# Ledger of designs, part 51: VH-VL binders against NAD kinase (nadK)

Target 1, 268 residues: NAD kinase (nadK), of Syntrophomonas wolfei subsp. wolfei (q0aze0)
Amino acid sequence: MKIILVNNRFKENTEKKAQEIAGQLSALNVEVIIDNGLDEPYAGTVDFIMVLGGDGTMLRAARRYGQRAIPVLGVNMGTVGFLSNIEINELAEYLPLILREEYSLEARMMLEVAVFQQQSLLTRVFCLNELLLRSNSPRMLSFALEISGQKLEPYRGDGLIVSTTTGSTAYSLSAGGPIADPQLDAFIVTPVASHIINKRPLVVSPEREISLHLLEEREAIIGIDGQIKMDFGAENRVLIKRAPHPLLMVNLKAKPFFTSIDRSLQRQ
Short names: E, the ipSAE of ESMFold2; O, the ipSAE of OpenDDE; V2, 0.75 times the mean of E and O plus 0.25 times the DockQ between their complexes.

## First folded at step 2 (VH-VL)

Design c69 (framework fv_bermekimab)
Fold by ESMFold2-Fast, scan of step 2:
Structure c69 (fold): chain C 268 residues (1-268), chain A 122 residues (1-122), chain B 107 residues (1-107)
Amino acid sequence: as target 1 above (268 residues)
Amino acid sequence: QVQLVESGGGVVQPGRSLRLSCTASGFTFSSYGVHWVRQAPGKGLEWVAAISYDGSNKYYAESVKGRFTISRDNSKNILFLQMDSLRLEDTAVYYCAKGTLWFGEYPAFDIWGQGTLVTFSS
Amino acid sequence: DIQMTQSPSSVSASVGDRVTITCRASQGISSWLAWYQQKPGKAPKLLIYAASSLQSGVPSRFSGSGSGSDFTLTISSLQPEDFATYYCQQANSFPLTFGGGTKVEHK
């Protein structure tokens, strides 16, 4: 068995804990590859991915490995989030189940984001939460949104978010989007500070293709899961669709999504 | 314009406190880890403290741990360094610096402020 | 703490010279090393990140190489604006640490 341990070397104590866990797994004849986020993703085949940290570390793991159809377990190391399943102090208890593959999997849809300059593909990236188009100056953007070839009336405002249901509690929520059951497959399209009255969030089929481009030269960026940032100008176009594979999240114990989000909102 | 501007430096007596501020503009402040780096007169660079993009993780050099507190206000795009129990060896120009990666990953510093001087009277 | 040792501490050079600065980490840091240029009275400027990746806007005469514990910054043909102090910085683990600096000065 070969496992990737994904951690953030810049988070206090996580690198030392990753080394400790790697030693324990090696003693059980498990090969361990450590991915601290700063090297290229491991190119070889692996059987399991264990993510040590919070939601941000899980988002990085999903971007790097989510399309490989490999089980991914989130292990929380202090800060409660939405993407981890067990606590670090529970790992020893659950490790035998992991090694015997005695767990269930929850599929979470991902976005495929393709960025073009004119007719040329610049990059293709996968993400779990969202793509954000945003002004990088105090000036409003003017931009076009197309959904499966249907051209909507132009948008004017600070930007737009195209989110998965998993991402409904991230940037989309802050911009006024709905909270969605992460077990549903859908895109959520949420305007950011729109100056056009009646531009509302849209919930659309995950089989839709969404494209965005600027109608006017502006200083803008696209952000992916809040972790990748790219300049976006009038000669650029982005195409968003359902990724070929969902992220396969390991479920070792019940995670109370609705009670967790309800408590979070009450603390506003 | 992408910019970091420090303020709050000055002359202080040993054992007293001072609060530094760093105001960010021209980039999405809430997406980046940010740092304090100091440089004593005629000496090299010394990393002091860091805070993750969301404020959940804080890191300190051993020389300042327990005396300095780093914090941020993402709604106002401001980074702070609260310096308590100041010592003569804390004399330096203090720079705030932005990490190159988004969301808590900061392997290098691509944007620096112009620095604010902290010095001592006898 | 990871100790970063730069050599030489200073180098005298003329315009057009090839200048090589080395940086050694006390333990392995993979490729997680950055290089900075600092001119008197100014903030440092990022030149190279991830050991060998040139920062946008930095002239191609600057290059970085190395991995693990031994790293090199090379200036292929020194220009008048390159007389400055250069620092390496490891980004492998906390606390983040800088080298002691290398001053590139006129011959």
Scores: ipSAE 0.000, ipTM 0.420, lowest interface PAE 14.5, mean pLDDT 85

Design c70 (from b1 with heavy chain L100R Y101L Y102W D104G S105Q S106T G107P S109Y F110M Y112V; framework fv_bermekimab)
Fold by ESMFold2-Fast, scan of step 2:
Structure c70 (fold): chain C 268 residues (1-268), chain A 123 residues (1-123), chain B 107 residues (1-107)
Amino acid sequence: as target 1 above (268 residues)
Amino acid sequence: QVQLVESGGGVVQPGRSLRLSCTASGFTFSSYGVHWVRQAPGKGLEWVAAISYDGSNKYYAESVKGRFTISRDNSKNILFLQMDSLRLEDTAVYYCAKDRLWYGQTPYYMDVWGQGTLVTFSS
Amino acid sequence: DIQMTQSPSSVSASVGDRVTITCRASQGISSWLAWYQQKPGKAPKLLIYAASSLQSGVPSRFSGSGSGSDFTLTISSLQPEDFATYYCQQANSFPLTFGGGTKVEHK
């Protein structure tokens, strides 16, 4: 068995814990690869991915490995999030089940984001939560949204979010989008500070293709999962579709989504 | 240490075939697209071919389409360029080079290059 | 194919000089341009990617600018190790294409 341990090297305690867990796994004849996010993703065959950290670390792991159909387990090492399944102090209890492959998998849709210049592909990235198109200046954007070739009336505002159902509780929620059951596959399209007040969030089929481009030269960026930023200009077009493979999340214990989100919203 | 090493160049007869190899070390070869770029003596750089990280996509310059075949063996960390129907205009130093970004992320920039292998013609 | 035109084809310079090399694409390529340095008998070395981003380990005297179709590489104060041929490369689409090169040579 070969396992990738994904951690955040910015946290000294996290790095030490990753080394400790790697030693424990090696003693059980498990080959361990440590991925701290600074180097290229491990490209060899692996059986399991263990993510040590919070939701941010899981988002990074999903972008690096999510299209490879490998089970991914979130192990919380900080503030409780939505993407971890067990706590670090529970790992020893669940390790035998992991090694015997006694767990269920939950499939979470991902986005494929392709940025073009005319017909030339400039970049392609995958993400678990969302793509954000936003202004990078005080000036409002004017942009076109097409859904499966259907051209909507132009949008005017600070931007737009195209989210997975998993991302419904991230940026989309902050922008007024709905809370979605992450077991559903759908795109959630949420305007950001729209000048046109009646632009509502849309929930559309994951079989749809969503296209965005600027109607005026403006300073804009594309944000991916709140972690990657790219310049976006009027000569660019972004195409968003459902990624070929879902992220396969490991379920070792019941994590009730609705009570978790309800508790989070009542925190204040 | 991240390294690419070409081999297989030499003196060939026009119309014959030659296979170049490029051995990768110090990085996860199967995560990166790789390229062949050539340079004729005293001339500039000319991009020849590329292969995606998983081998599923192959790209060629018009000058070599139908004659050259790029391939890779990810289990052995080796890139190949099979050159058929060789012409005098194919005389060049052939470099292999690695994509800067992993898993087919574009844009395509070449951050690590081999030392090159020379292909020349007899007579 | 996207044609990349570099100017000048050669420039004679002395240590300490400011050297400017230009590159023009036959069509818009956004910021998707790289600059490479090649010394005689050696493989090219990536200096700049995405028009203006310095590759790790490259001295700060190298800088790139431009977008769309017009791009510039600047060496603010030429050093002895900078005498080389410089190439631009568009990364917008296949086939990838290089400029013809600019040789920076001793005066």
Scores: ipSAE 0.000, ipTM 0.410, lowest interface PAE 16.0, mean pLDDT 86
Fold by OpenDDE, second read of step 3:
Structure c70 (fold): chain C 268 residues (1-268), chain A 123 residues (1-123), chain B 107 residues (1-107)
Amino acid sequence: as target 1 above (268 residues)
Amino acid sequence: QVQLVESGGGVVQPGRSLRLSCTASGFTFSSYGVHWVRQAPGKGLEWVAAISYDGSNKYYAESVKGRFTISRDNSKNILFLQMDSLRLEDTAVYYCAKDRLWYGQTPYYMDVWGQGTLVTFSS
Amino acid sequence: DIQMTQSPSSVSASVGDRVTITCRASQGISSWLAWYQQKPGKAPKLLIYAASSLQSGVPSRFSGSGSGSDFTLTISSLQPEDFATYYCQQANSFPLTFGGGTKVEHK
């Protein structure tokens, strides 16, 4: 068995723990690769990915490895979040199950975000939570939203979020989006401070495509999972669709999403 | 104005080490990935290494893996290339260049280049 | 690794001529291609990114086209300052790779 340990190099506790776990796994004849972000993603074949840290680390791991159809386990290290399955102090208990591959998988839909410069593909990103289009100034944006070729009325506001159901408890939530069942595949389109006060979020089928572009010569910003940013101008278009592969999240421990969501949200 | 200035080049003996520097100005250095690209005399361009905006990702050409180390100091707006175990085939003008896109976004286009620093070998 | 093949290696032209340079990738790279201009003793300059997007400040006589594996740089009307060496670069995957270059010379 070969395992990637993903941690945050800026968090010393996660690095130390990654080394410790690597040692333990090595002693069990498991090959271990530690990805602390210093190098490019490991290109070799692996059987399992263990993410040590919070939601941010998971989001990075998802972008780096999610398209490879590898089981990904979130191991929480004392942070509050929605993407971890077990706690670090529980790892020893569940390690035998991991090694025996006795776990269930939960498929989480990801976004495929393509940004175009005129007709040319400028960049493509897969992400687990959301795409954000926001103004780069205190002024509101005017932008067009198209869903499966259907042109909606122009949006005016600070921006727009297109989120997965996984991302529904992230920035979309803060912007007034609904909390979605993680087992549901859907897009959540949440306005950010629309000039229309009663502008409602949209729940959109994952089979549809979402297109955004600016209606004026102004500069905006595209944000991905709160970690990647790029300029977005009048000559740019963004196309959002369901990623071809979901993230395969390991489920070792049942988590009561709805019964614990209020508690979790209060701690964030 | 956006500017990159390389330094540290010179004449070196095979097997020795050399450290190149690139000083950035005129833009938010910490928001952009940066690259080293080299050009042997009379030859084409060869990508050498890249580092993300926060240093969290590093990439190397196969020809320099294990010998060269890319790093950066965002507090000082400086990019480094530590070159160890230098070989005659490493003779080149070394350019530093910034990503066109910020925050390590891909793909990587290089929109601003330094004037380069020459690395040669003593016979 | 993705190999980039440029053609021709050199071209002789006169002011006012239309110049076309091609670049072929060993595999599909979508639109993740850039073109650079380099004059003797100078650093490369970005001309085109994303296969067809003109970099700010670059004259409109420069244009790029293509997708997948075949790309073209076109100078619609060659100017005296355009005599230089041009390089394509794929940005599809690491390691980043450049074409061998095309030298545009005086006829």
Scores: ipSAE 0.000, ipTM 0.481, lowest interface PAE 13.2, mean pLDDT 91

Design d18 (from x34 with heavy chain Y102W; framework fv_ixekizumab; at its last look DockQ between E and O 0.09; V2 from the best seeds 0.00; counts 0 for: pae E 11.7 > 2, placed apart)
Fold by ESMFold2-Fast, scan of step 2:
Structure d18 (fold): chain C 268 residues (1-268), chain A 122 residues (1-122), chain B 112 residues (1-112)
Amino acid sequence: as target 1 above (268 residues)
Amino acid sequence: QVQLVQSGAEVKKPGSSVKVSCKASGGTFSSYAIHWVRQAPGQGLEWMGVIIPILGTADYNQRFKGRVTITADESTSTAYMELSSLRSEDTAVYYCARGHTWKYSSGYFDYWGQGTLVTVSS
Amino acid sequence: DIVMTQTPLSLSVTPGQPASISCRSSQSLLHSSGYNYLHWYLQKPGQSPQLLIYLGSNRASGVPDRFSGSGSGTDFTLKISRVEAEDVGVYYCMQALQTPLTFGQGTKLEIK
């Protein structure tokens, strides 16, 4: 059996803990690949991915490996978040279940984001939470939104978020988007500080294709899961659609999404 | 508690097709593989194929390839097995069973449906 | 395809006596994870099969401890330390190492 351990090199104690866990797994005849984010994703076949850290580390793992149909388990290292399933001090208890594949899976849709310059594809990335189009200057943007060939009236404001349901509690929430059950598949299209009256968040079929481009020369950024930033200008176009495969998240214990989000919203 | 409930008995003519359903209740339907196994009268168990609902993909026993199709509807937590070009030799009890893994192989069948008798006669 | 061979095909025991069933595979069922993908099922008369033993030696939930599984690689054994009337039925081993999943022929256990 081969497992990828994903950790964050820059977080204190995670590298030492990853080595400790790798040693424990090797003693059980499990081959371990450590991914600390510095190198390209491991290209070989693997049976399981264990993410050691918070939501940010899980987002990176999803971007790197989410399209490969490999079970991914989030192991919390003390960070509050929505994407981990067990705590690090529970790992020893659940490890036999992991090795015997005695767990359930939850499919989480992902976005496929293709950025073009003129007619040329610049990059194609996948993400779990959202794409953010945002102004990179004090000036608001003027941009076009097209949904499955339907051209909407121009947007004017600070930007737009195209989110998965998993991402509904991330940037989309901060911009006024709805909280969505992550078991549902949908795109949530949330405007950021729109100056046009009645521009509301949209909840659309995940089979829709969403296209964005600027209508005038402005400095803008495309942000992906809050981790990747790319310059976006008037010669660029972005196409967003459902990724071919969902992220397969491992459930070893019940995690109460609705009570967790309710508690988070009640705090200062 | 997890339960698999199958559709009722069918009597079919040679050359026709049959579609058997398997509805899961309790637990997460999409998280597991659903296998189909048949048993001819007085004979042993024969594996037909499997569907992984979470991926929408299926794998089949080579002996049934081209005649068997296994599908799943996650919205109703129901798996289906359709067998075409029926022969008298296809008379059997057809079972659905849940594998403990989401994979095509490795799984043990922790829950079984009650079985559906399909009789093929003229 | 992996071929599964069970012996005996039938056996009769008086209540309280032990029973032993053998299962042999045409190739090793030991996976790189260290587990044997060999599972045992019981089909009582008129009922669906039910899981008894998984991954070679682990008892399924609700299965009495008089049932035990042993073996590795190609040779596996299911033992019942003291047979009871409720144990009547056909026992099947199944390999899950690779598709197609294959079953043994079955062993019919009867009470004398």
Scores: ipSAE 0.100, ipTM 0.658, lowest interface PAE 6.2, mean pLDDT 89
Fold by ESMFold2, look of step 5:
Structure d18 (fold): chain C 268 residues (1-268), chain A 122 residues (1-122), chain B 112 residues (1-112)
Amino acid sequence: as target 1 above (268 residues)
Amino acid sequence: QVQLVQSGAEVKKPGSSVKVSCKASGGTFSSYAIHWVRQAPGQGLEWMGVIIPILGTADYNQRFKGRVTITADESTSTAYMELSSLRSEDTAVYYCARGHTWKYSSGYFDYWGQGTLVTVSS
Amino acid sequence: DIVMTQTPLSLSVTPGQPASISCRSSQSLLHSSGYNYLHWYLQKPGQSPQLLIYLGSNRASGVPDRFSGSGSGTDFTLKISRVEAEDVGVYYCMQALQTPLTFGQGTKLEIK
């Protein structure tokens, strides 16, 4: 069996714990690849991914490995998050189940984002939470949104979020979007700020294709999961659709999503 | 540990259909790719198709020209293969086999069912 | 379809001696990941097939280290360094680069 351990190199406790876990697994004849963010993603075949840390570390793992159909387990190391399943102090208890593949999986939709310069594909990336289009200057953006070839009335404002249901509790929520059940597959399209009185958030079938482009020359940015940023101008277009493969999240312990919603709202 | 248990042997008339079941235990059924492979008496192995339940996708060997249907029931961890319009050359042992994942599994089969003999005779 | 050709189709080996089985594909099985999508199975008499080697050279769990796989692209070899009586059966290679998945014709291994 081969496992990737994903950690955050800037958090000492995750580095030490990754080394300890790797040692324990090696003693059980399990091959371990550590991904702390410094190297290119491991390109070979693996059976399991263990993410040590919070939601940010999980987002990086999802972008790197989510399209490979590898089970991904989130292990919480102190930070409250939506994407962890077990606590670090419970790992020894669940390790036999992991090694015997005695766990269930939950599929989480991802976005496939293709950015074009004129007619040429510039880049293709995948994300778990959201794509953000936003202004990078004091001026508002004027931009077009198309959904499966249907051109909506032009948008004017600070930008737009295209989110998964998993991302509904991230930036989309702060921008006025709904909280969505992460078991649903959908796009959530949430306008950001201002002059769109009759523009409301949209919940859109995952089978649709979403297109964005600027209608005027302006400085803009595309953000991916709040972690990757790309310049975006009038020569660019973005196409967004459901990624070919969902993130396969490991479920070892019951994680009640709905009972935690009120607690989250009260803390805000 | 992972096990695949298939339904029992069947004797069928030409022109009828057969549906073979493959019940999985152990591991995570939703992440399985369940393949079907047949072996006629004294012959080699022939791949028939695959289902990947978590992705809701199936793919088939076109040699069977739509006579094969592969389905899965996640609630019972069971895959099914139905072969219609049976002919005498369909007499074979039918195996189910597990792969791991849709794109990343590399298509190798690490666990096999015990096989189901289907005999087609008048 | 990718055609898989095994040689020899039958092999008789004295116990303790080495054996070698070749498998050729009609097109390269080398994936962009650097792995060869070529697998080997053994079907012992009266049993289901069992995985021996995956991705060209990786031994499956529980397979003795006297079995080894080598080769790349279109040419692959399964070697048994010292044949034992329990190795009797039919050996198949299989490509998994594209559907339909296809097997070689099989190589029957017998003990002299």
Scores: ipSAE 0.000, ipTM 0.492, lowest interface PAE 11.7, mean pLDDT 86
Fold by OpenDDE, second read of step 3:
Structure d18 (fold): chain C 268 residues (1-268), chain A 122 residues (1-122), chain B 112 residues (1-112)
Amino acid sequence: as target 1 above (268 residues)
Amino acid sequence: QVQLVQSGAEVKKPGSSVKVSCKASGGTFSSYAIHWVRQAPGQGLEWMGVIIPILGTADYNQRFKGRVTITADESTSTAYMELSSLRSEDTAVYYCARGHTWKYSSGYFDYWGQGTLVTVSS
Amino acid sequence: DIVMTQTPLSLSVTPGQPASISCRSSQSLLHSSGYNYLHWYLQKPGQSPQLLIYLGSNRASGVPDRFSGSGSGTDFTLKISRVEAEDVGVYYCMQALQTPLTFGQGTKLEIK
């Protein structure tokens, strides 16, 4: 068995724990790769991904490995979030199940984000939470939203979020988006400080495609999961689709999403 | 409680096909593997194949030489087993079973369907 | 394919007496995790098979403690310390180390 341990190199606690766990797994004849984000994603075949940390680390892991259909377990290390399944102090209890591959999986839809310079593809990224188009100045943006070829009225505001249901409890929520059942596949299109008062978020079928471009020469940025940033101008276009593969999240411990949502949100 | 409920008994002619359904309830369907096992009258158990609904992939016992097709509908939490080119030797009770792992192997069957009798006769 | 061989194929036991069934595999069922991927099922008359023992030595939920599984590698044993009338049926061992999954021939347990 081969396992990737994903941690955050900027969090010494996660680094130490990764080394400790790596030692334990090695003693059990498990091959371990530690990914602290410093190097490129491991390209070899692996059986399991263990994410040590919070939601941010999970998002990075999802972007790096999510398209490979590998089970990903979130192990919380004292942070507040929605993407961890067990606590670090529970790992020893569940380790036998992991090694025997006796666990259930939960599929979480990811976004495929493609950014173009006119007709040329600049980059393609898969992400678990959201794509953000945002003004890079104190001025509002004017941008076009197209859904499956249907052109909506131009948007004016600070920006727009296209989120998965997983991401509904992230930035989309702060922007006034709905909380979505993570078991549901859908796009959530949430305006950010729209010029139109009470501009409503859209819930869009995952079968559709979403396109965004600016209608004027303004400085904007594209943000992905709050971790990737790139400049976005009038010459650029972004296309958002459902990723061809979901993130396979390991479910060792049932979590009552709706029961604990208020508590979790109050801590954010 | 987890339950697997299978479709009713079938009587088929040689050369025809049969499709047996297995509906799961009381748990998460897509998270587990669904296996198919058959038992000829007075005989032992024979593994036919498995499907992992969340992946949409299946594996088969090669002894069936491509006559078996296993599918799953996540929206209805139902797995299907289709056996084509039926022969008299295919007369058996067919069981679906839930695997305790999401893999093709490694797991044990913690829940079983009630079985479906398929009779192949001229 | 991994061949599973059970012995005996049938046994008749007086109530209250012990019973033992052997299961041998053509190759080791010891997984890298340290567990044996050998499981036992009981099929009572007119019923579907039911899980009895998993991973060689673990009793399934609801299984009385008079049932026990032991062994490792290629040799496994199912023991019933005190056979009861409700234990009548056919016992199967199954390997789940690799596909195709394979069963033993079954052992028919009857009461004298």
Scores: ipSAE 0.428, ipTM 0.787, lowest interface PAE 1.5, mean pLDDT 93
ESMFold2 (binder alone), look of step 5: mean pLDDT 92; pTM 0.950
OpenDDE, look of step 5: ipSAE 0.391; ipTM 0.770

